# Ledger of designs, part 11: VHH binders against UDP-D-glucose 4,6-dehydratase (TGDS)

Target 1, 355 residues: UDP-D-glucose 4,6-dehydratase (TGDS), of Bos taurus (Bovine) (a6qlw2)
Amino acid sequence: MSVAGRAESLGPPDSFAKRVLVTGGAGFIASHMIVSLVEDYPNYMIINLDKLDYCASLKNLETISNKQNYKFIQGDICDSHFVKLLFETEKIDIVLHFAAQTHVDLSFVRAFEFTYVNVYGTHVLVSAAHEARVEKFIYVSTDEVYGGSLDKEFDESSPKQPTNPYASSKAAAECFVQSYWEQYKFPVVITRSSNVYGPHQYPEKVIPKFISLLQHNRKCCIHGTGLQTRNFLYATDVVEAFLTVLKKGKPGEIYNIGTNFEMSVLQLAKELIQLIKETNSESEMENWVDYVDDRPTNDMRYPMKSEKIHGLGWRPKVPWKEGIKKTIEWYRENFHNWKNAEKALEPFPVQPPFV
Below, E stands for the ipSAE of ESMFold2; O stands for the ipSAE of OpenDDE; V2 stands for 0.75 times the mean of E and O plus 0.25 times the DockQ between their complexes.

## First folded at step 4 (VHH)

Design a11 (from s07 with I104V; framework vhh_sonelokimab_d1)
Fold by ESMFold2-Fast, scan of step 4:
Structure a11 (fold): chain B 355 residues (1-355), chain A 124 residues (1-124)
Amino acid sequence: as target 1 above (355 residues)
Amino acid sequence: DVQLVESGGGLVQPGGSLRLSCAASGSTFSSYAVGWFRQAPGKEREFIGAISGSGGSTYYAVSEKGRFTISRDNSKNTLYLQMNSLRPEDTAVYYCATDYEGKVWYSSTSYDYWGQGTLVTVSS
């Protein structure tokens, strides 16, 4: 599956060629990245820094938890003294920065928490990495920083016009990361991913939430009309993109990591109802959908061009039918991967307090 | 094991109408959902709509007020796409497709059996 060279996985058993810090590694995307790095790069030491927030699960890493080239450290990226000490103690060479608050609905009611974790935490981390003379710092951002568009596809030169507090916090964090390249020529790379789906995702996002709701005989909750679309990328495909950027990404560059596969929330709900409830009757499908008030802001589309990363040799490989069936099966067996998974199925407030 | 053959394409002027047919061979056609897709040169296949095996549910990707209508006649193993108020941007090769398990998908890559296509040109 991995496009990483086989020779790169062969290392000495008692020393490491590189020491890689992965933040948020017990979370969704980062856990797949850690599994891949630990299995395919035994000559790399993989250090997982995670505070174990509500959406994290160490069960995401059970297959590699006892490997000699893996280490878990519980800690918060916002703890500046701890982070600085960690870089000195662990002798970090590479940083893959996934740790973030990512839930858009939550960001409307807890906007300051998103600023604190995503902006301040990222600034703490990039500062410590710069002082430690890290050779590569990859910041994981989002297609939502562009804002929405009905007409144009965004490339990496497009202006950032975020429309919600989550996207705003990610865009601001990008500015701090990019400033280290501009000021110091510190070797940062920024990635902006489409919406990712797959195993290990805490079920608060549209795909795993709808799957889990339906598997628990509850209705899909659709914000507004459900005509808003998202582009979906399978978790293992995004890991291959990060491996490509790690090996071939140029310092100071930004890489869109997207897919041409686009689906509306209503289309997604209808497909999942058909697959999980085994119905294809329009009247029966209406019984599995509830429409809720729209978000304060909700972009219609996040279309991205990913030609730049295609030039590095990456393209998505997992077809939607395969990826969605694997995801449905995973949640059927692993919903209790999180102690508080049922809380993810609760509706979130859509009206922010005016502060 | 299902074979699909599209027909009814041709040249039509803007504002005109055209009806496409998709003939299926196989004794299980009435159990299968069938979708319509179109593809303009150099573009990805675009979902137009689908209909359940019984004909009791229809799915449309185009957000028009009644421009395209899907129907089926299971006694004739035939699917229809009625297209009204045609525009130049509707110019494409139109395909019918079905999944191995007879499921509806909005993604073209999720369909296993495809017809050869029928060309629709909307031009003045």
Scores: ipSAE 0.491, ipTM 0.795, lowest interface PAE 2.4, mean pLDDT 86

Design a15 (from s07 with S107T; framework vhh_sonelokimab_d1; at its last look DockQ between E and O 0.01; V2 from the best seeds 0.00; counts 0 for: pae O 8.9 > 2, unsure alone 64.0 < 65, placed apart)
Fold by ESMFold2, look of step 5:
Structure a15 (fold): chain B 355 residues (1-355), chain A 124 residues (1-124)
Amino acid sequence: as target 1 above (355 residues)
Amino acid sequence: DVQLVESGGGLVQPGGSLRLSCAASGSTFSSYAVGWFRQAPGKEREFIGAISGSGGSTYYAVSEKGRFTISRDNSKNTLYLQMNSLRPEDTAVYYCATDYEGKIWYTSTSYDYWGQGTLVTVSS
């Protein structure tokens, strides 16, 4: 009885070991996840579902777009008939659900759209996944569901106390996802991440917005005092966290994906001005900052404990200095990754037209 | 390319003052910004403030409310942290730090060269 060495091979499309649906895959975080899955799991079929809203770009996927284990499907998770057909035809084993409306400032003026996409869309998706007997469903949530605090770190057992419509929609969606575990033991996992930064992020969020404003000789707009802080996690560290949860995450569990790295919005602006405008002069730096009225709710901090995912063997590895320099350089070369990127630079973001 | 040595720590009464020094050696001191940090037991390193290489710009953590003053004497390759109105919660090890490029960072993980630190104890 001979023992043959194991050799991994990419067979015909119908021979894939697993079929993985990634919703929102032309977006920021999910595009990094798709690239990693396609490159590192040639025996898995990776299915990108995206409706291609203004934050999305298929350019995020150019390096893997012609791979045999990658497939793009344009569609909307809110269309229940389409979603049912998708699960009937694609034989999906694993769902990574990233698709969401994510802009906090927009959520105060478009709150019903956030409810529709984030809550109804997630419910459509998890219901269809349950009916299709999907092996694993990972819902990507946010640290903002905890609400802000200056004096307490949140663990996964902490109550949700969202303070804005975006965070509220994510918290409500978590409730629907978790109910399928409670009622049916459907194997869901929820992740709650710190703010993520890196290439591919549509420049309406604070880091890419400030970078892009400064690179276009415009001032950073700071809401309120700028003393609010965020924990920032580099995109490749987050991908490693999702891979860890995919492999080792327990059904029914929630995992914080966080970092002890923390920075105020004002500190962020000052570092970016120094790096991009190459000045340490306080008077020159003040030329690059405008203060505007605070938002209706502007949480001070979202501190998280991440001991559960540390117990699975994951920790953030990319130092801020390295990550932010790579991010600055990416936007210098790729600002036009989105057709109407200039609209993200306006003080109150304008919804770009669909292409 | 620099060696940093903090000094001037010790025991002080609440409400008192203390002046810390950071002596630099082995490189051009006047071209590099320097930051001050502190670390209390069981806490993260906390930004206190920074000063540009020329000394023309100083930066402070907003939480310090004007109690701390950073200065430098480039002829002596020395940076100073003057701390006034000290409180028991100021008890920590105090560090000075520089970046390889001489830039100002508000986060401790962005600095390349650190001193060994000097302990400040404010009696409770």
Scores: ipSAE 0.012, ipTM 0.573, lowest interface PAE 8.3, mean pLDDT 85
Fold by ESMFold2-Fast, scan of step 4:
Structure a15 (fold): chain B 355 residues (1-355), chain A 124 residues (1-124)
Amino acid sequence: as target 1 above (355 residues)
Amino acid sequence: DVQLVESGGGLVQPGGSLRLSCAASGSTFSSYAVGWFRQAPGKEREFIGAISGSGGSTYYAVSEKGRFTISRDNSKNTLYLQMNSLRPEDTAVYYCATDYEGKIWYTSTSYDYWGQGTLVTVSS
């Protein structure tokens, strides 16, 4: 950040109606959010704070990188002095907090890193935002905070029962965010989204990993039986949900951002094999599937009710067939969006029993 | 473009069997995978199974495997669903469906061409 190279202003920013900080903006979901905000809100200044971890790529933002209402700042949310200076210098009005470690398999072997980034980093950020008198702070959480259930659909009042270190870190971060609402009436909103798929995702998650494995003539690695299901939401639909929450979400509230579209990992693998390898023979499909040992914990389902956000006027729009075909084509053209993308395709180790 | 017509539905006793047919009009039926779906009152459409264009591969929903069998006769442009050991919870309108590219999908919203459905009622 080149703070010292600019003259100080004692008044509010005159050139922009709002100044929006997006953390983790070179990552998957946040990059789509930034593209939408930069293109659709030219009177807003959009500030991207990203430390550029392994799964980030500035190529995700190349279409808007030269826009007058966009600025990139490289930095770490865990650096409390830097974050405080950033809020003072940039005069932030709104915070969209996406920055997190998100890889579930990695969280089993690097649990302390997830706690440091997701919990401590979030606490640093919400504290600085409160001191700066930010008018809205949106924390981006996950459906995994509920834990899994075969029988129950979770609503926003349901208890959090996380079953892996990633989900635990997100649940703990929510508690710090919620405490600012309870103590100070600081205007925070929490969102909990289903699994998101689409362009810009580092290919370590099930959909882009299977697509990229198949495009490189490698087998889909299925944990356990493959009968576990996930609900999938296309990247642009989740951006529309965040815009809806930004405009209509009530301070202190939580909003589930989900979809009724549910698919098992095995069903997903079979559809992707058909689309990418152009075969629908079960015998041939078996040649593209490899079963690996299950995770230490792996919930069967993450079912959520999203009626609350439906009441604000949001519903998913992108049909699965359209979204998955666009995603397949994006990875065919853009796999090298990350220098170490091939590393994403390697299996992650299960924690040994004595660690 | 592709017209699908289901037939063979009706009233059947619990434990009984029923065979549904789906007649397709249009050329190149053998190039298209076709799926069977059902919809009970107040429920969303549920995948039952699908068969490849050649008939060499069949896919079943886990809950239906062993009770239902899908087959096709490309010379007659006809798809079949053999239903055995029927239960009251199998009561639904049964649909055949195909994708415009002839691909197999596990979700109803991914299919483009649908028949009008045939009602199967399983009751005493």
Scores: ipSAE 0.562, ipTM 0.836, lowest interface PAE 2.3, mean pLDDT 87
Fold by OpenDDE, look of step 5:
Structure a15 (fold): chain B 355 residues (1-355), chain A 124 residues (1-124)
Amino acid sequence: as target 1 above (355 residues)
Amino acid sequence: DVQLVESGGGLVQPGGSLRLSCAASGSTFSSYAVGWFRQAPGKEREFIGAISGSGGSTYYAVSEKGRFTISRDNSKNTLYLQMNSLRPEDTAVYYCATDYEGKIWYTSTSYDYWGQGTLVTVSS
């Protein structure tokens, strides 16, 4: 009597410990976040929701595209029926909301699109998340919601005074997200980060645009005098900040994610020219710079206090010299990841505001 | 505080097998995922694999798939690492680790609790 060894029925695949929805995951920062989550949290199902707009690329996610704990869903957060169905079917535990129109220059021309995507889309998403009883909702905002300041550093209690349509849309969306905490004690957390740089960014922003222009033997186009300064965080540092907030962030709280590293656009151009063109000659550097008209509103700087997130144990780690070299090298090989990347290198036509 | 104690290390010949154990203290062992790591001399600590709290899910480094098997007995508060077809390059101190929240990580720095390790030497 041959004792047929009962194949122990592999119990139902143990359900992932958490299901995390990341919106805008084929974008820049969110793609880094997804890669990090998939690689570092094997027991989490990471669901990437992206509509695959012009600045999105699935190439940003090639390293994890075949992972079992990763799922891509194409969709629009502005589609309320789709979003509702998504939450019903995917049993989402955590939401990281990155999806947004983000190009400030474009926001002057297409302001209503920014309102629609950033405000209405966020409202649809947070509403659906609330109905689905999500355990944590992280809204990714920007330091630009504070407006510009020369002397005062903004903390999380500082009033929002946005000066451009992008910042306004992000600020408005914050109000909706925060209202769910106030009204329902829905566990929302808001982050406000400085400028982020690194691989995977569509080359329309200052750093990837300048890098790409120079690598194609074109001149950097500086808006105005180029004396405006920005704080720059490397992408991996920002991801660590989000992971910190995911783990330790308190519901109903706002966290600034900033750095002390500050650089003017002019200085940025000079440094990139030096690195890419391998020159230290000031005269030669001038040959790689063109000046164009300034934006209708251009804040000089966004100084922020980040003591709150420091208290959670986060600090930026990647030095500028290291991060920028890695970034430059990446664009040398990956500029063509976007079909329309060359269009991003064209000067943005600043149409005078219709007075 | 969760205490982890590895055992079962020793000298083994190439091609041999060894089973390591990790004993955990505390009543909530089943709620915690547990991972195995190893550190060879002069090398960084590397992820071997992990198992979910219930034992229903296992995760392995790509390099170790099929050769190493992780299991657990929650009634005994014990984690196991079965190692087969051992090679000299498997010589290392082997550690079990757990996260405070019971999460699984590929990165060693993300784990909060560690054992003292057990030495495995693969040599002819």
Scores: ipSAE 0.013, ipTM 0.309, lowest interface PAE 8.9, mean pLDDT 90
ESMFold2 (binder alone), look of step 5: mean pLDDT 75; pTM 0.771

Design a21 (from s07 with T109P; framework vhh_sonelokimab_d1)
Fold by ESMFold2-Fast, scan of step 4:
Structure a21 (fold): chain B 355 residues (1-355), chain A 124 residues (1-124)
Amino acid sequence: as target 1 above (355 residues)
Amino acid sequence: DVQLVESGGGLVQPGGSLRLSCAASGSTFSSYAVGWFRQAPGKEREFIGAISGSGGSTYYAVSEKGRFTISRDNSKNTLYLQMNSLRPEDTAVYYCATDYEGKIWYSSPSYDYWGQGTLVTVSS
């Protein structure tokens, strides 16, 4: 087997056709990606590299943890010597790079950690992947790199105008990844996703936070007016998009992964109160909402065009009603998926439990 | 299972008013929250507002709250949309819709039962 490429395996699963590194695989989106890859590609070896930060849970991978085409490695993408050794010993063919600090509110307090993990860690990883002659490197970015707009829908050629430290770190990491395509024609692909919701998400983000607050008889904390909107994409739909990019995405390209489905934070709170508290009484609904001070910066909208990935054959399939009901049910049963989940429900970011 | 029928649409001059009606049959109407949506040519279905089964709670899209009022009469199994100060950009097919569990949704695809729509044209 050559590091420069592999043929499909003709033998048992101990001789794999491809070896895929997924970073941050015990986290939200990457865990769904790993489950899909392990179940649907038994001739691929799936290697999960995760440092097990506060928002990760190995319980997200219970279903596939004993599969012969899966292994977990605990480690930090910022450890350059370890990462280079890992590429050599595991003979990585493909990289799916999800590992990042993602909490926007926390990024205002811990901006340097976001730079260290998201920028330096990504640079370490893409450098090691290039040296190992990886055949495809997918970088997972965010719609927030565009900044907000009331009037303009962003396509992949639009300029990056990030307005918070999280978005800034992701935009900077994209530049390092893109430079490897420009310098070496190293086969990188960048994706920029809308907000994702679904099972496995640590409950610090608006959807799982409001669900968990309401299920614990606590009020939804709305920053500012609640009139800011976000576009939402269900976890399994975004995994299908990554599989589409893995199979059909062109090296050097960027792909927006979004939806036309847009809701304000206030509209979201009202729907969740109705579904979880089983009331649509105006006076009762007001009992479940608290307004808190807005963020230092908070973009009103992140509108994206996704026509480029539609051309590859992907479109979101899960309707909002189905996805949100499945998500509510999952958090009812699985809040203790994280032993520190109570800290996620605070209205302002708190120090991570292990720092 | 519920059947919804809209009525009251037509041609109106800018600045005019219209009252649309949505008549329900097939089940007890007071158990159902009902929403109003509109769709202009070439555009997505847009949420206008919704009203709870009892009529005690109303929900409006921000852009329409000052001009449009939703009400219901459960004794007549009928929902109303009062539209004032109409503008050419209000030209659309107007729909009433309900969920199989009678819940309110801001997302158009989340509604299960739809009327056939009534056309409102605002022009001189």
Scores: ipSAE 0.507, ipTM 0.809, lowest interface PAE 2.6, mean pLDDT 87

Design a26 (from s07 with Y100L; framework vhh_sonelokimab_d1)
Fold by ESMFold2-Fast, scan of step 4:
Structure a26 (fold): chain B 355 residues (1-355), chain A 124 residues (1-124)
Amino acid sequence: as target 1 above (355 residues)
Amino acid sequence: DVQLVESGGGLVQPGGSLRLSCAASGSTFSSYAVGWFRQAPGKEREFIGAISGSGGSTYYAVSEKGRFTISRDNSKNTLYLQMNSLRPEDTAVYYCATDLEGKIWYSSTSYDYWGQGTLVTVSS
């Protein structure tokens, strides 16, 4: 009909107990967060603000898209006038800030885009939230802000020593968020998560990329030796951690959200080859691995202590065997969740030898 | 019910050797993948290596390949871990574990059945 302006309206009902803004909600982790909030909190209005960049998919939200306590708004967190208007119109009580550029390899080629979205966009958002007197602002950061360590497990008091432009942009964004607590006592909480795996992830990251490569009869591309390790959390466990921080997290605090489950990239490739190609032969498994040049910097480990959030009552619940089998099944059925999923499977472009 | 029983642990001097055994009950042992793990006090369970049901494929932790050898005898329903050139840091409780689907896992939480463990102490 000709009343398109009403279909695009931002006027929420006053009957909801809380109004929650989730940025980047059509993305991986945030889509699971939205599904959980919409299903389990029908008295909360959940507002999804997403630009719909290459790694986002509204299919991630198919199950809740028609719920009365859900609203999608297409927009860019870097648009300061739009963001301010959105807070005034929607009467936001809580912000869960997931929106970011997250592709580490891409950050070496397009570093300024990461600074613009992750730093400037976060500053715009926290400023608007402060002006609107939001009661809770949760910033979603990364274990990569610590830099790597072979020996030490990082806690929330550990210094940040980022080694790539993505991690640097997230660390800088944390500084802007933290400054609002220091200067104004604005109620911010910062989270730093281990690597997350599960359904809805655009297949450019190691787990969904290797699954999708193998399901398409292509080789796992391992950067360097494959001896670098990562700690993995299943998507629903991470959502439970965010719910715990939302309910029990203290303003001005930082919470590591991690797990003791650690695997090397090579170990991961071998398990996925065995599960997807159904081979137990080492010589046959070698046919499914290809080694490529390492990225300019690649930390060996990102070990974190998560005792602080354990004190709030959260621990990961999903065992690796269960989570990885569910993830493999999801990608088998849903690879075309993104229009350009095949682009995710290409090797990362390298710069010419002349810089 | 499938039961795994480790044996062969004990006190050994540095540089010595030990052979651990893992005896399995059940008639389908040749269909199981079986792994060895160890756990020192205050540490998590560490993968040592695993062997396919046929014995045709063996997987080792990078740090232990060459010192440790895994083998199996399906006619005796028994798995072996030969440990050579033992070091004080090898002191741990050693466990065997099995996956009934015949899959090899590096994560200890992915195995279906576990033995009770056998203590290996490498001292002085």
Scores: ipSAE 0.502, ipTM 0.810, lowest interface PAE 2.3, mean pLDDT 86

Design a27 (from s07 with G102D; framework vhh_sonelokimab_d1)
Fold by ESMFold2-Fast, scan of step 4:
Parts: structure tokens; C-alpha cells; sequence
Structure a27 (fold): chain B 355 residues (1-355), chain A 124 residues (1-124)
């Protein structure tokens, strides 16, 4: 509604009030977080640590790349010597840890890589942050750590029952992060998010993959029956949740970041075909769907309660119709945001480039 | 300016049937899709089904397919939901909704225009 959008101070501050490390910042969710922090907090220095893996793009940060309160550092969270030196040199006050391997289908064929990056890399990072006496460490986890349920909604006290290597790696990383609170009272906070959609996502995940397939006159590839459901949250809404946790979240706590909006993969495919191919005929829609073999494990639902974060004052604001139309438009114009985006449209499994 | 008005709710015995109506004003009724949603006490709004403006396409929630049938009479500007084999868990306020486009949405938040609802109670 405001033409000004977000407020930003002109010129650099005399000194920065806080120095914030964002890992994986050239990736999907973290890039939106960085844009928000850089534009809305000109008195914070925002440091992006990213190794620039296959799903990252510096074009995600093009709008803020020249801002005085932004700095990009290329590096790997698994390089313990480098990470320790970075904390010492940059004087980090706050850590927002997004860097991870996130592709569930890929995790079934490359499980050890997910363990190395998500578990070992997270342990390296939280150890260095603790040694540097960081004021707040936010670990970004997933609703998939709960496992699936047909009828029970999980809260933050529910047991973790992961059913795939990605979810297992995230659950294990949570254990390392939580142990620093238990052992040292080091101020960690864990978040568990529903599926996020929006601009900047490498098109290997269901929403941007189906959008990109349809925009290239290819069929949506549905695993199994397509009756499995997921809850979807728009990228800017999840950023507002992280800002809420950063300001009001209590050390040692876990916060579910979810939405009550639940949709099956088949329902999602039908809506996207309707919007992109401009037909609501069921017989015509079948021309745009292929069914492929199911995953080794595929939970039917990931239902979770988010009452705890609602108590902090956060609720999703972006309606699905608005968010999905903006996402469709973004991919129509920005598919070549990644040089190898066409590989994301290949049938499962999708492999990253090999060295 | 167009209003949606649900009617036909009431008390029904388990195993019974009920037909709900949703009346709209105006001459453009055939140009937009309309959906049925329900909200049980303490629950979020749940998609039941939707029908395209022409009536040529009808979509259902998987759990309700076979028990519920959606139809429309464009000459009467009226949408119908035929409910059969009703169960106590079908007790809810039933709503019709549209965004005045010939697009079917499964999310309740994607519909901008809602009726006030009609209560269906399934109990002995």
C-alpha cells in the first residue's frame, strides 16, 4: 500500500549496532531474509556466508549487493578453521543459520552428503559461534523432523520421528544445537518451518518445478498418487517469522513456523495447470500430469501447531492466491537466474554438478 | 454488489441426506466458478468442492468424493450441494465462495466473496 516500501537510511552509520552472519544467503529463504535485514536495518552489518552450491544465485541479492551494510564472503561452513577465523575477524553478534542441503529426493541417493553438510557443518558453526560468544544463534529446521501424521498436529514438545535422510540430518543437527543450550546456556533458538514457496527457489522443489515445467510445455511429475499434502508459507511471511523470533524468541526455545493452508500435490498441480495453461477442464488437465514411482518413504501430511509463535505476535499475511500468482510471474521472467536451471526440469533423481 | 446466500441447512439424522443451495444475484453467474467450504467448531475452513462457471468441470475434496455432489442452475443463478450418507463429523457451517473468476481454488483464503453460511447439524 505504501510506495516507499521499506525504510532505509541514506549513507553508512558511524558504527554498526549489530553484526549478523547469515549462512547460505544466496539461497532461497536466506536471500529474502538478507534483503529484509539490509533494507530495514541499516544500522546492522549483514554478512552473507555462502559456498555458492548448485541451487544458489547471487542474482537473488542483486537489489542490495552494493549497500554499505552488506558483505558477501564465499566459504564453506564445513571448513572449521575458516569459520573460526571468520567469527574472530568479523566480530559476529548474531547467527541466522540457513545453509543446508534441502532436496528430499536427492537425499535418498546422496544421504552421506546431507549428513556432512547439515550435521557436521552445523556443529562446526555452532561451536565457533559459542567460542565467539555470539548473543543469539537461530537454527533453521523443518516440520519434517516430526515425521508424518494423518490426524495429530505436532507441537514443539512432540518427539522427532524423521522418515527420510534430509529430515534425519536436520533432526540430528538440532540435537547438536540444543546441546549447546543444555551444556553452556549458549543462547540458541530452533525454528521448524512448513514448506516455503516464492521467488528465488531453485526449481527442483514441487511448486517452482511444476511452474517451470508447465511454462516450458512439459508435464508435472507427481510421485505416487499425489494425495500427499503439504502446508505452504510464502517467503516474505517466513522472513517476518524469523524477525519475530530474532526480537522476541527466548533462548533455548523451539518455535514452529507454520500455516493452516494445506494442499495435496495433485491439487497443487491442478491449480498451476489452470493458471499457466488457462484451462479448468479435468480432461485437458490430464494432458499436463505424469505419475512417477513414489519415493522410498513419503509422509502423507506434516501437520503442526504454531500457537507458540502466534503468542509472539506473528501470523501469516500473504494469501495463497496473491503469493502463487507472484511466484508464477517471477519464474516466467527469471528462470535463467541459475545457469543450469534446465537440469532442475529433468526427471528424478536430479544430481548437482560434479567436480 | 453481488451477494451469495446459502440456505437449506438444518438438523439431519446420521445416514440422512440434505441439499444446500447458494443463490447469487446478477447476470454473470455463468462466468465464474463457485466453491463449497465448511467450518466445524474449533476447526479451520475446509474445501468440499467447486464447479466451473459453465458447470463443465467439478472438483471435490478426496474425503468427500462420492458422498457429495455439486451442481449449478445458471438460469436460476443457484449453486447446489447434494449431501448423502451424512455422519456426525459433517456437522459444520457450510459456505459458498467465489472470487468472480472462472478459476477453482482449493484454499479458502483465495476466495474474496463469501456467503454468511448455513448450519448443518448431523445428530440423533
Amino acid sequence: as target 1 above (355 residues)
Amino acid sequence: DVQLVESGGGLVQPGGSLRLSCAASGSTFSSYAVGWFRQAPGKEREFIGAISGSGGSTYYAVSEKGRFTISRDNSKNTLYLQMNSLRPEDTAVYYCATDYEDKIWYSSTSYDYWGQGTLVTVSS
Scores: ipSAE 0.514, ipTM 0.815, lowest interface PAE 2.1, mean pLDDT 87

Design a30 (from s07, 22 letters changed; framework vhh_7uia_1)
Fold by ESMFold2-Fast, scan of step 4:
Structure a30 (fold): chain B 355 residues (1-355), chain A 124 residues (1-124)
Amino acid sequence: as target 1 above (355 residues)
Amino acid sequence: QLQLVETGGGLVKPGGSLRLSCVVSGSTFSSYAMAWVRQAPGKELEWVSSISGSGGSTYYEDSVKGRFTISTDNAKNTLYLQMSSLKPEDTAVYYCATDYEGKIWYSSTSYDYWGQGTQVTVSS
């Protein structure tokens, strides 16, 4: 089908060069992305769509909330009528899709909610974006879609073998996004990131949870042996990767966004205990660790090659030593950034009988 | 200005022992935490062990606990790694490293000053 007879773009709406929709923008990674876009691209209109779930905080956006090129809209990506209306009224040029349920432990007990939000919600959004003829749709996925490996580093051609409901929902959402490229040549790009750490993260994930537990004189709870490793990437570095993909990423492509920095959960706990409790005693550090039952599935490693995005000119810049100190300092001052922050520190419940 | 020079590497059979040394010059040795970090062929850097500037606190990666011993001789400005019960998977270039603030770290990427490395090969 030809697009002859359709109205052409007559210039930027409301004096902005581009109108960018960021989903889940009051959340962890997306809030850093919004801050960067609002501050560094004053000629872009940045529209934050967020339902304000338990992990979100508008305080993450206080520094830019009054900027002329920023707008917050409360809404759910799963509301198909609302999403379609939003694309029509806001005249979106670019979509950065961060909105998702991301808590792996929670996904084992709330698997259908993860499918609904991450799969159905993503399908609603990419469909509406396609109908609105957006010029670029970036889907934010995870290294966990590969499954784990002790021997191999995954590249973007590697098969997806997810081992938990969170990873499965993200892999399924990728399939819906990729189908729009295959069927319509709709300009989608998929990113797969290593574990991200930094300010603004609701403290249910390993790094901010251990920091917050220790700052509240509670022990780090380690699933299984603590010998499982993760690769960690600082929040501002991942934002630079998204900006690189936005500017230079090719439609239809997938980009791994990783780092060679790898640490076991046990090594992480010891380092955080030393930094927060100011102790160098191994016996005292052991007093700050509790072992809990392992997850139903828990991959040992998620190693990724990121040479493809290196070819676009991106490399991580923030050393772990610098990033972790900034993160510790942020949580000391900002733990009550969320009304329910204390709930994040509660032990994960035993499996419900209906799971 | 810090200079770190490793020695003591070599070829050894599985179950054997080696002692690595790292001579430090250019700073007050006893005020700086030190570490051993290794890199196997075609692999990433792996943190092995760390020791406090006083020598009183030692830390180990789990795969080397009970087999490796880190120590310092402050009078000689020398860091040691005594390796016993060596395994083929211990084959790597071993680097000594330190932090510019003298802090102990448990990661391969947190150290600022590095030696040139010494090769340890465990074969046959």
Scores: ipSAE 0.000, ipTM 0.468, lowest interface PAE 10.5, mean pLDDT 85

